# Ledger of designs, part 104: miniprotein binders against p81326

Target 1, 226 residues: p81326
Amino acid sequence: MLHFGGFIMEINHISKILEKEREEYIRNKVEEYLKQGFSKDDAVNKANQSWRTYIGHRIQDVIYNLLKKFLKDSGLKVTTDKALNNRNLPEELDKVKRLIAINYGEYLFLPDADVIVYKVENNDIKIIAIISVKNSFRERRFETTYWKLKLKESPVTSHIKVFLATPDKDNEISYKCPNGKPKKMRIILEYELDGIYFLKEDFEETEKAKHFGKIVEDIIEISKKL
Short names: E, the ipSAE of ESMFold2; O, the ipSAE of OpenDDE; V2, 0.75 times the mean of E and O plus 0.25 times the DockQ between their complexes.

## First folded at step 8 (miniprotein)

Design j7 (at its last look DockQ between E and O 0.01; V2 from the best seeds 0.00; counts 0 for: pae E 17.4 > 1.5, pTM E .740 < .8, SAP 71.501 > 70, placed apart)
Fold by ESMFold2, look of step 8:
Structure j7 (fold): chain B 226 residues (1-226), chain A 85 residues (1-85)
Amino acid sequence: as target 1 above (226 residues)
Amino acid sequence: MSEEEKIKELLEWAIEMALLYLETGSPEEAIKYLKWLIELYLELGLPELAAKALELLARVYEKLGDKEKAEEARKRAEEIRKELE
C-alpha cells in the first residue's frame, strides 16, 4: 500500500536519484545540439541549461502530485501557476487566480507560485499556501521573499503562507551560521518566508526550516485555522 | 543504517513514486521515471531491482494498451534474471 511516509523517504533523496542520470542527459543533449549546427561550446551551455530546466520541472511535478494526492482527503485542492495562466480558465480556478494576483496598477501578475493549495467552503475559495520550488539559488536568490512581501501588503492576500521547497544540493541555504559566520541568504529566507522545506537529510532544522515530510501536516494544520 | 543502505532503500521505494504518477493520471511521467530508474539500477549493479522495475513498467504499458511494449519489458526482466543464475 502507498502511504505518505514512503514518499517522504523517497522524495528527500529525489535530487540524488536524478543526478545519477545527469551525465547521459548532457551527452545526449550535446549531440542533439551539435546536429542542429551549434558549436561545441554553445551545445554544452545549452545542454546544461536544458538539464537545469528538466530537473526543476521533474521536482515540481513530483511535489504537485504528492500534495494533490495527500491533501485530497482533508478537503484541500491543489493547482499550479501554469494551470492559472490558461486562457480557458474554469470558474473555480479563475477565482483562485484572482485571489493570489498582485496588483501593479494597470496589470495583474501572479507571484512565483509553482504550487498553490486552497480550499472550497460554501462555494467560497480560501488560499492556504503557495509553494515555490527551487533547485538552485544562483539566480533570483530572493524572488520568493519578494512575492511574500507583496502578498503581505494587501489584506486580501496577507494570510497566504509562502513556502520554499528545495533539495539545496549545493548547500547554499542549508545552514544559518556555517563556521560561526551568518549566511545572509538562509537568514533572510527563513526570516521572511513562512517555511523552508528541504528535500534532503542534511540541513540545520529550525522552527521554520524542516524536512519536506512535514509539509502535508503543516498545511493541514494551517487550513484548520482559516 | 549506513548512507549506502539508505540510498539502496530509497531506490527500492522508487516504485512508489511511479504508482503516484499512475494514480494522478500521469502514465507518461511514470514511464519516464521507470525507464530512468531501470538504467540507474543497472549502473549501480542492482539487476534484481532493475528487473522489478521492468515488471512495473510492463504493468504501466498494459494499462495504456501497449501490449507490445509490455511484453518487451517483461522479456527484458526475464533476461536479466536469467543472467543472475
Scores: ipSAE 0.000, ipTM 0.178, lowest interface PAE 17.4, mean pLDDT 79
Fold by OpenDDE base, look of step 8:
Structure j7 (fold): chain B 226 residues (1-226), chain A 85 residues (1-85)
Amino acid sequence: as target 1 above (226 residues)
Amino acid sequence: MSEEEKIKELLEWAIEMALLYLETGSPEEAIKYLKWLIELYLELGLPELAAKALELLARVYEKLGDKEKAEEARKRAEEIRKELE
């Protein structure tokens, strides 16, 4: 049983551990793209993009597995938007899918939901939280905020907590006002979201900005109030 | 507030986000965000909002000194609006 303490330490280093594979991964991908007929510059750019996607998925998978493991004893269940992307869903997952859907009039769409936490009581499903996992904020920095605002518009989904989990490798949102200059992105994300959870130690802690190790406790507490 | 009004508010908010990207020295990210927003609005059957987002995209290109792309974005916005008429 990875003791909670050992787990927290591993979480802080996830990005560093994964980055060790980068050089080999990039080299292999560059060679692959060169064989496909791309120029050297294009191959390098594509390899870098592929790496970003790859690392993003790996971090997401780690977070998913961790939450699934640590929330299991509390009776909470965890799924992903990918698992919901099926025509033939089990009844439970079909209900989960419907309960996170956003109404756009003629259409229902799902928010980006890397991790979905829910509970089942007497055959009723209650959605507790959606966790968005971001390794970097290079693209669509406020996409999670958009989905939070959309979820808030319906009484069906307004109770769903939306959290952001990130290692924030580039220190884009780790501090509110480094060197006396406000970081607008940190301020906006913290204001609009229900919480930001950092997979690192070097960040400015606030009521909403916490270490990832607190997310399990916070989710359990929220679940008791539903 | 009507659903349309809510969406307009989100659009205005999206503008602020794009401006934030520009201020942070990430004009490319602002462009990508706006392009995503345009696609989203089109997929949702909200062409007027897509046109507005395209106009904003044009402004971003203008700020970057790319007059050709700015004109293209404006032209596309106009085309969308003409199809609504």
Scores: ipSAE 0.006, ipTM 0.181, lowest interface PAE 12.2, mean pLDDT 84
ESMFold2 (binder alone), look of step 8: mean pLDDT 75; pTM 0.682

Design j8 (at its last look DockQ between E and O 0.14; V2 from the best seeds 0.00; counts 0 for: pae E 8.7 > 1.5, placed apart)
Fold by ESMFold2, look of step 8:
Structure j8 (fold): chain B 226 residues (1-226), chain A 85 residues (1-85)
Amino acid sequence: as target 1 above (226 residues)
Amino acid sequence: MSEEEEIKKLLEYAIFLAEIYLETGSPEEAIKLLKWLIEMALELGLPELAAKALELLARVYEKLGDKEKAEEARKRAEEIRKELE
């Protein structure tokens, strides 16, 4: 029916909805920090930093819940790297963790992924994709690309699609050649990753750089080929 | 796109988000979003959207066991819908 497609097409404005909450959040946090004894300037700076952390967690939570809801009827399951780091994992999630972990000699690490999509067929688990959610690219700009390259090193994990989801509010990767100069970060991310999904309308759309509303269809199509 | 049309679409996304929060056991986030949505919809002259948000708010309060607030939200939504007739 048209309702699934309609909700997905409307999701591209999610970061704008969350920005409408910003002013109330900042005001409440400034008030809280002032009561803790911070100067007005320090309280404002801390409130803005707190907002950036808060909005990142809100976006991650919404993306997780959205994918969980809309992938369920296609036989796809969704988990998070946070859930996989919990103690006393159920057997199914413990298998997911083992299938995606990367070996660094005596250490095993999960790739930095906020959302993990997998399916269960014939009692076997197959990891379909990971989605990394980035709110800004001021720090650790190519972390997601690094994990894609590590996953490609093993035939056990080389099939796993690595996606980036971002509001990109500061237009750090929205265009390939802003002002006529190649943007290294956008070009490398698009080249190495399997897809970039924007939570906004204004960006340079390509075969790999798409509106976030497309991600459900893309994951379902990939899962049918695996 | 007009500013009013863009804001209406954003408020419709907020209803979608609130439904997600309700279905995934995040009622506190749903309440926060729905209260903001109701105020914005009424301020912008979108009472049908405000009524829809109030009905969803009532569902959240029911799941929390607050039947008094659930009834209040439903009555407020019903009043808005009747005045649109």
Scores: ipSAE 0.013, ipTM 0.327, lowest interface PAE 8.7, mean pLDDT 80
Fold by OpenDDE base, look of step 8:
Order: C-alpha cells, then structure tokens, then sequence
Structure j8 (fold): chain B 226 residues (1-226), chain A 85 residues (1-85)
C-alpha cells in the first residue's frame, strides 16, 4: 500500500481544519457587507454564500496540491482548468487544453476540470483523469455528470476518467439508500461517473465509491492501461 | 500564496485542531491527526513543524499516562531539531 494511502486517511479532517477560519471570515464579511449598506440579514446571507465559495476553492487547492505531490513520483502531471485559461500557454499545457476540449460545433469549450491528470510519453500527452471537487451539492448537482457524458461523445476524450471528490459534509451522497429510501443523487453520480472519492469515513463504500486515499493508486493503475 | 505556504498554513491549523482534540477529551483523534501531520510536515520539508507536532504528541501521551511514548516523541523532536542546526 503506497505510503499515500495511510497518509491521506487523515484528510478527513480537512473540512474541520478549514472550518476554523469560518467564524472570523463570516464576521469580517458581515462587517464588509454592512458597510456596503446591506441589512444585517442580507449581510449574513451573503457572508455565508461567500464562505461556501471560499471554502470550496480551498478544498480544491488542497486536493490539487496533494495529487500533484503524490503523483509526481509516478511520472504523472497535474494541472487545473484555471491554469489552462491563459492566452500564452506552454506547449505541453496547450496540448492538454486541446485534448480535453469538448466540441459544440463551431465552438470548443473546456469541461469543468478542477484537477487534470495527464502523462507525457514520447512527447505525446495522454489525459488520464479529470477530478471535480465539490464541498457541497447545493448547486449544480449533476454538472460533473454532464461533463462526463459530453467527454464520452468523442473518441478523443471518451477514455478520460471523471472522478468526483467531496467531503460531503451534509451527507447528500454518502449513502445510496439510507432508511430504505434511495438517494437519487448518489445513485446517478455513482452510475455516470468513473468514481466518487470521499474525504470522510462515514459513507457507503462500493466499487466506485471509495475513500479519497484510494484515488492516487487508482489513477496510477488507470495510467498504466493507457 | 504559494503551494507550499498554503499547505503550511493548513498544517498549522491541524496543530490547532489537535490541541482542541486534546482539550475536549479526544486524545485518540489528536494522536491520529498529529501522526499524519508529522509525516506530512516531513514530506514537505517542514521539519520545525514536525518537531512542534511531535512535542504536542508527547503531551497527548503524557496526558494518557504513556510516559514511554511521550519520551520517544520528545526524543524524535529533538533529533529533528538537531539536524536543522
């Protein structure tokens, strides 16, 4: 078991760690919005929304950094959609960008790709996986599924694995059928995606739904088959 | 913030969280978190942070009455610091 598996198990605490900033963040944002002329209630609501966005980005950054570090020794490379949104890209990243682009007829658009894993062999780039990171599923619940389906439509991108990584703090998709009632979101996401990786321990494990600690080994294994 | 700075900040929060676990009577959670933190810090080339985490781990063991593990943790912290000198 790669040193990574045991090492990443404690990533379960990432949400708790990041939440330490919440109170201060909310206080500061509320103050900011009050100064802008919003009511107290509106300021609180806006601050909470801002926090959700902020914490989501922080989690994405953590996951990106972890994957980048732990995949490095395997020769795999990691980038982000944000890094690809530049006019002047290095040749390698320009190729990556082109290899994940989705055809909409006259236009090419990139899928939401918080993390992109690829390998370089003999100057050829092969895209291995796209990881979507979601802290919560309040908005755009099936967005990742949409991108997976779109990627499947082209022989250029059909091989790309699409994974979802989430702490699922609200237990929206942690279980398939809690209390005998099917959770539509969990079932659909698990069916359509190549995998769901949880940054927590309290979830229903399946072949496709695993702890985040397994993502590195899974990606490496996939990379060997390409 | 650089990648390294971001991770460092996260690890510093992890120390804080471990202290909370210790204070709230969750020493086992503190131990798990600190062990992870130590490994992460060392992998990232943050030996001082690893040493701090080891010192806190020693405190956790002391609170649990495990003097041997406490001493081992302290010794390891000292070894790390000596290598920095």
Amino acid sequence: as target 1 above (226 residues)
Amino acid sequence: MSEEEEIKKLLEYAIFLAEIYLETGSPEEAIKLLKWLIEMALELGLPELAAKALELLARVYEKLGDKEKAEEARKRAEEIRKELE
Scores: ipSAE 0.023, ipTM 0.446, lowest interface PAE 3.5, mean pLDDT 86
ESMFold2 (binder alone), look of step 8: mean pLDDT 81; pTM 0.758

Design ne1 (at its last look DockQ between E and O 0.70; V2 from the best seeds 0.71)
Fold by ESMFold2, look of step 8:
Structure ne1 (fold): chain B 226 residues (1-226), chain A 81 residues (1-81)
Amino acid sequence: as target 1 above (226 residues)
Amino acid sequence: SKLEVEIEVRGNRIEIRIEDGKIRITIEVPDEEEAKFIAKIIKELAEELGLSDEEKLRELVKLIEWLALMYGAEVEVEIEE
């Protein structure tokens, strides 16, 4: 039986595994593109681009599997936005969906909530946190911040913690003041969100910017206050 | 002297045998393509770790358990005395 505890040690295992997955994925894609007639340089570039789109889905799956495993002993349940998009939802998930939906007049939309953590007490559902997974910040840089602000507009959703999880391989938000100049994107994300969790070792750690291995402990602590 | 690790993929199952079967690990995944991918990852982890003693062997087993968990896969570990 594995326990998700501490950070650095546990994130090192996850990070090490993900790097090996990346290396093998890239090798396979390069081979595929070479067979299609691309030059080696083009094949490598295309393989790296393919990995960038794939890793977001991969990290989302990892987060789901880890949280589901390690939060069940604390009475916490986990679902995904994909599961909530089903037309024929069980009553419990239908309640979860309604509890995170944002009202736009005659329209109701779910926030970008890749993974949702909630608990059930006596037929009452309390949403604890949502986790958004981002691999790149070149487009829709502040989407997660927008959803946090919208969730704060209603007493039903204002308590929900909004976290960002990212490998941030290109160091787009890893440091607050690289080369002595403030990185606007990192500063705003850290200010507005409840936490940023990095799936790598090298970043500037703060009270809100942490190694991914800390996320289970943080969620459990939050749930005890609700 | 390094410990020998044998890795075999049988359909959607990965079988890992260490020290002539004293340690047997079985991982079951949804399909064969994923099993082959995961088996390659395990092989690379074992090679990088350089299984020279029992402590590194325990580290490999932990990495395999984490890898299986990250895929939501079932893992069974059997240790013979």
Scores: ipSAE 0.648, ipTM 0.884, lowest interface PAE 0.9, mean pLDDT 85
Fold by OpenDDE base, look of step 8:
Formats: structure tokens, sequence, C-alpha cells
Structure ne1 (fold): chain B 226 residues (1-226), chain A 81 residues (1-81)
């Protein structure tokens, strides 16, 4: 249990809460779809589908809120790619946006950056880490890897750590070689990324694959070296 | 005495009273629409845990704090001695 700011990050509490959220969300959605005239079976199926979309965004928000809170005392700041999509940004966020931009010649594009951690020192902004949040790996399995590789290509962004955070509910990347068979996705993600952080207990831990509770410490440590 | 949890939602503010007000928790939720949802979750958590002893009560308080944190909400806990 890592104590940050007096709060013990307990993944079990998060999981328990998210399960209750699921139950309540499904109940509400089933009721909604029944009122729309769907059969019970259809309503349940639609509710479950809706939940899959919802939970993806929810986990991103949760991770953002947790990091924002737990990094506050260290003087580190947290933002999101969504916050950077505004035309009129405060100067600080405009600088953050520019410092994570990837050059494509005539164009600059932002990487997928669900959460961005940065510090302000002597009026200079230093980007510390980008956290990609994935609930499932059914789609865009190596997208985060692509962005990491692109960030490495520039001296402006090469120092930025790219982390993946996931509950990996379906055990898609929790183990490297289950039953002696290599999991290509886990191996590649772990190799290319700076870290994978699991919002679960049942996974193969390595130097790069860690419990989500360690992400705050790791980010703080990285920040001290920049 | 059955540890009763009373939950009131006023706009974006959730007020929770436990043990006739010995424990008062106030949550200010950034999104008003989420307040009712959060309140329901708290109720369900309380019901599942059963408030039979002080340990369970502490666990509930902790869960509420985590829940608030997860929503980016501000939480205040007041415990009367």
Amino acid sequence: as target 1 above (226 residues)
Amino acid sequence: SKLEVEIEVRGNRIEIRIEDGKIRITIEVPDEEEAKFIAKIIKELAEELGLSDEEKLRELVKLIEWLALMYGAEVEVEIEE
C-alpha cells in the first residue's frame, strides 16, 4: 500500500466502487431502454454495450482525478488532451500543448494523451509523462506505442515518459507467457512503453509492469531527474 | 442501535449522516447530475457493508472518500467525539 499525501491508494476500493457504479448504471439504462419499448433482453444487451463505452471514459476521469490529487503536493500539474483542444488556452496550457505536439512536416498533431503530467519551474514547463488509459485492447492495440515512438523522434519530446494504465479485465496483457505462449501485445507494449500500470492485482509484475499504485511514485521520481 | 445512514442531495452537495449525526460527510460534486448517482452508490455500499460495527463504519467512510476522489469531488468528514 503506497501512502501518498496520507491517502493509501487501494485498488480494491476503486474496483468495488466501479462495480457498484456498473450495477447502478446498468439498472438505470435497462429501465431507460424498457421505457423506450425494447424487450428485456434487448434492454440488457444495450445497457451492457452502453456501459462498455461509459466505463472507458470513466476510468480516464478516475485516473485523472487520482493523479491530480496525489501529485498536487509534489507541485506537479495534470491536464488532459481534451482540455488542450480549446482554441483559447491559458498560456500555461498552450505551452503544454506545444511541448507535446508531434511534427508531421506541415502539420503538428497531438498524441493521444488521456492524462498529461507536467511541472512548472522558473516559468518553464517540462512535460514529465503522458498516460494513455485503455479499458480494453479490442481496438487500437498499439496506438500508444505509435505515439511513444513518435515522441522519441524529437529532442523536444524524447524525454517524455509514456505510460499505459489499464484494468485489463479480460487479461489481454496481464501475463507475458501464459501457458508458455508469448502474448505478443504484452511483450510489445512493455518493450516500447516506459511502463504499464495495472488497476488490478492479478498480473505478472516486472520492472515496467506495475500496480497502478506505483505510478505516482514513479512520476515523482522522474520529475526530480528533469 | 442500527447504524442508519441518512443521505440528502441538494444540488451538487451530498450530505451523509451516520449514527444520528456522529459522523457527517459532505461531498461537493463538480457535476450536479452526478450527485444523485453518487448518492445511490453510497447507499448501496452502506447496505452491502452493513453498519454493524465500527470497523465497517470506517470502511464505509473510506469508500466514500475514495468515491469522492474518483469523481474529483471535495469531501469533508466531521466526526463528533
Scores: ipSAE 0.784, ipTM 0.911, lowest interface PAE 0.5, mean pLDDT 91
ESMFold2 (binder alone), look of step 8: mean pLDDT 75; pTM 0.699

Design ne10 (at its last look DockQ between E and O 0.92; V2 from the best seeds 0.70)
Fold by ESMFold2, look of step 8:
Structure ne10 (fold): chain B 226 residues (1-226), chain A 81 residues (1-81)
Amino acid sequence: as target 1 above (226 residues)
Amino acid sequence: SKLEVEIEVRGNRIEIRIEVDGKKIRITIEVPDEEEAKFIAKIIKELAEELGDEEKLRELVKLIEWLALMYGAEVEVEIEE
């Protein structure tokens, strides 16, 4: 289906589309705020803030849709933390939920996992990977590493790969040593996580830090070894 | 040559017809609801205005296909020769 060269080019097209979406979203929000009685300047500022919240959910939805599409023919299934929090959970998803839960004594909590990849073989469920999606690293920047460490503490969850997917438009983690100085956030994230996948071209590629287009092949390869 | 692009929304379906020098391409996208279809159609209209020349036809079609994928929509592309 998708090829690496085509995926890199398609990442650029994803960015183009998201910019057009931003332009239309902001136009709609400015109109809404003007109707609420805000000044033009206030409406624009509020619309931009609204976009910053919206884009995080939008990127998560994009990643979900792409993974669902491109993992389907490999027998891999994809769900989200939102789906796992529904009250009327199908049996399959209830099993997925229990298999990623973290034990805090007599309490069980789900990790902050945005997208979950799993397989079903003979009515048995195996969790392959969770993908955390971050648009910005100003807040909650190390929560993904915390959840990886907690998953490693139990033999029933220690096999689960934890990936980070990000556009990193502000270059907060794109390079290990920008201007010759170690970037603590990039170095810690790369050390602790199983992989970082960038939705852009301009970043320092390593064995763990890759173009997002590599994620499908990596997940398929991992699933064959389980 | 300039691309002739027509975009039509019918409920939850979007039909895009592109014509240049007697070549015709029809793209059909089906999404879960009408509000999404209207929003997507506006994005396609902006893309078509920016990429309105024959030499940009491949890029325009590819962007439309990716837009559909990003919404989890099914897309059909028909080329008339």
Scores: ipSAE 0.647, ipTM 0.875, lowest interface PAE 1.1, mean pLDDT 86
Fold by OpenDDE base, look of step 8:
Structure ne10 (fold): chain B 226 residues (1-226), chain A 81 residues (1-81)
Amino acid sequence: as target 1 above (226 residues)
Amino acid sequence: SKLEVEIEVRGNRIEIRIEVDGKKIRITIEVPDEEEAKFIAKIIKELAEELGDEEKLRELVKLIEWLALMYGAEVEVEIEE
């Protein structure tokens, strides 16, 4: 049981590690770009741009690995949309894929589901939650909300919780009303989603906006009600 | 006492030896990718260099465990007497 105190330390550790990863990654990329004949300034700029892409994927992987580990003892399973994009799936994953699919009439499409948590009980699969991981909200700000709303439209998927996990490094959604001005994005995301989980300490906590450490407990609790 | 850290990378396996005040800890991490192993080893080295004192041993071990966890790696910690 990741007690609250243990989790705060965990996020700090994660942040520290990711910062070291950034430093090393940037160093390596700068060196690479210098060898390619770019100027120092260009190399640094390109490295920083590369990092922004890299860190987005990295955080997804981190969250996947953490959830996979921390949910294991609860008998919960974790997969990703990437894992489901294979033609030849094991029966279990094929069922998972079908159970998160959104109906568009002639077509079924998968929601953006960076991480999918499910349980297997008596050979039946129950999807518990989908976690969307976003490092930045510069692009596709409400896509997760769209998928949540689409999932609600079907009795097959309406029970699936949709969570957003983010470090929100630029404080895009960390506060609802900074300086008395409502942040539309935070308000809408919090309203439409089942939860927002922050991989940071400096945010406005609410019933739905929580520290990432609480996601495991929340998922386990949800799983018991299904 | 000065934290002494030795890191060896053998393929996909990282072996970390930490010595503080006569206590020896061996940490082994197995990662899926060799390049990733080298990268992780560098991160560990940098983390260790920032941790100068004994109180930092536990922190370092914890950071290494978290690092391994973040990469989905298996980690084994052995206390060598």
Scores: ipSAE 0.609, ipTM 0.845, lowest interface PAE 0.6, mean pLDDT 90
ESMFold2 (binder alone), look of step 8: mean pLDDT 77; pTM 0.738

Design ne11 (at its last look DockQ between E and O 0.78; V2 from the best seeds 0.71)
Fold by ESMFold2, look of step 8:
Structure ne11 (fold): chain B 226 residues (1-226), chain A 81 residues (1-81)
Amino acid sequence: as target 1 above (226 residues)
Amino acid sequence: SKLEVEIEVRGNRIEIRIEVDGKKIRITIEVPDEEEAKFIAKIIKDLAEELGDEEKLRELVKLIEWLAIMYGAEVEVEIEE
C-alpha cells in the first residue's frame, strides 16, 4: 500500500549485479572452453556468445522474481508461460491458462507473455497484465503488439494490460526520434502497448515509456480498478 | 578500516558474516538450487572484495539483498553484539 513507495527498487543495483553475474559467468565459461582445447581468443568469443543466450533467460527470471516479491503483499500473483505449459496443471494455473488463451478456430494458443500477473478473489481469477521481456529487437520486433491486438479483440481479454520490459542495450527503441528521425519500432510499440518499461536510465521517458521501477505501482493501481 | 567478510555455503544455504566495529552482522540466504548457491556466493565474494571498506557497508548489504531478491531467495538478517 503506502509502504510500496518506500520499497521502490533501484535500477542501478540491478544493473550492477547483472554485470557481476556476467563477469563470473564469462570467467567460468572461458575456463571450461580452455579445458576443451580452444585458444584463449576462441574461448572468450564462445563465452560471450553463451552469455548472450543466457542473459535473455536471466532477465526474464529477474523480472519474475522482482514482481513476485513486490506484488505479494498486494494480493497479486505471478506466473510464467512456461509454468502454464506443464502437464497436470494445478487448478489455479489451469484457470489462468484458460483466461488468456486465444482462439484460432481449431486451435487455442497462449500469447507470448513471458510473465503473467493475476489476482485471486474468492477462487475467482482476474488477469491483470502480461509482460513480454525483450533483450534485443533484431527478431520478432512486433510480436508483443500482435498479442495486444488479439487480446483487445475479445471482451473477455480486452482488459488485460500488455507491457514490454527491456534493457534495450543497443538503443533500438530508447528514443522516439533519434537524430530527428522517427524510430518506427519505438513509435509503434509505444502506440499499441499499454506500457514500455526500461531496465536502464538512458531513454526518452513518456507517459507509456517508463523506468522499470514504476511497473509495480502501475500494476497495483490497475488491479484496484478491476 | 576494512570490513571483515566471510562467506560459507552449505547445500542451498549461504551465510555471510560481516564484522564492523566489534559487532557482527549475519545474513542468511536460502535458494532452492545448490548450484545457484555456489554461483551467488561467488558474486557476493566479488562484491565484498570490491566494497571492502567500512564506509561502503550500507551499499554492500543493499547489493546482497537485491541479489537475493533477483534469485527469488529468502533472506534473514541478524545483528549480534
Scores: ipSAE 0.733, ipTM 0.900, lowest interface PAE 0.8, mean pLDDT 87
Fold by OpenDDE base, look of step 8:
Structure ne11 (fold): chain B 226 residues (1-226), chain A 81 residues (1-81)
Amino acid sequence: as target 1 above (226 residues)
Amino acid sequence: SKLEVEIEVRGNRIEIRIEVDGKKIRITIEVPDEEEAKFIAKIIKDLAEELGDEEKLRELVKLIEWLAIMYGAEVEVEIEE
């Protein structure tokens, strides 16, 4: 049981590590761009831009690895949409893929599912949750909401919980009503999704908006009800 | 006593030797590729350099464990007497 206290330390450690990763990554990229003939200022700017792209994928991988590690003992399995994008899938993953597919009449499409949590029981696969990972909300602000709504439309997928995980570094959705003004994006995301999990400490906690450390417990609890 | 950290990278394997107050710990991390190993090794080095004297060992070990988890790496910790 990741006791609340243990988890706070975990996020701090993760943040510290990611900061060191950033420093090293930026250093390496600056050096690379300098070798390519860019000015120091240009190299730094390009490195920072590169980091923004990199960190988005990195956080996704981190969350995947964390969930994979901490859900293992519960017998829950974790995969990614990327892993499902293969022509030749193992039977288990092929079933997972089919169970998250959204019907568009002549076509089936997968939702954006950065991380997929499922269980295998009596040779049956049950999808428990989809976790969308967003580093920033500058683009595609409501895509996760769209997928949640689409999943709700089918009895096959309506039970699937959809969670958003984010560090929300720019405080885009950390607070509902900062300065008395409603943050439309936070309110809508919290309303439509099953939960928002923050990889940070500074946010407005609610029943649906929680610290990322609670996601493991919440997923395990959901899994017991399925 | 001063925390001493030695880091060796051999292919995709990182070997970390930590010595403090006569205690020796060997941590081995196996990662998918060599470039990642080199990168992680640098991160560990930087983390080790920033830690202050007394709680250094436990914190460093925890950081290394978290780092390994974050990379999906396997970690082995051996206490060398």
Scores: ipSAE 0.636, ipTM 0.849, lowest interface PAE 0.6, mean pLDDT 90
ESMFold2 (binder alone), look of step 8: mean pLDDT 77; pTM 0.727

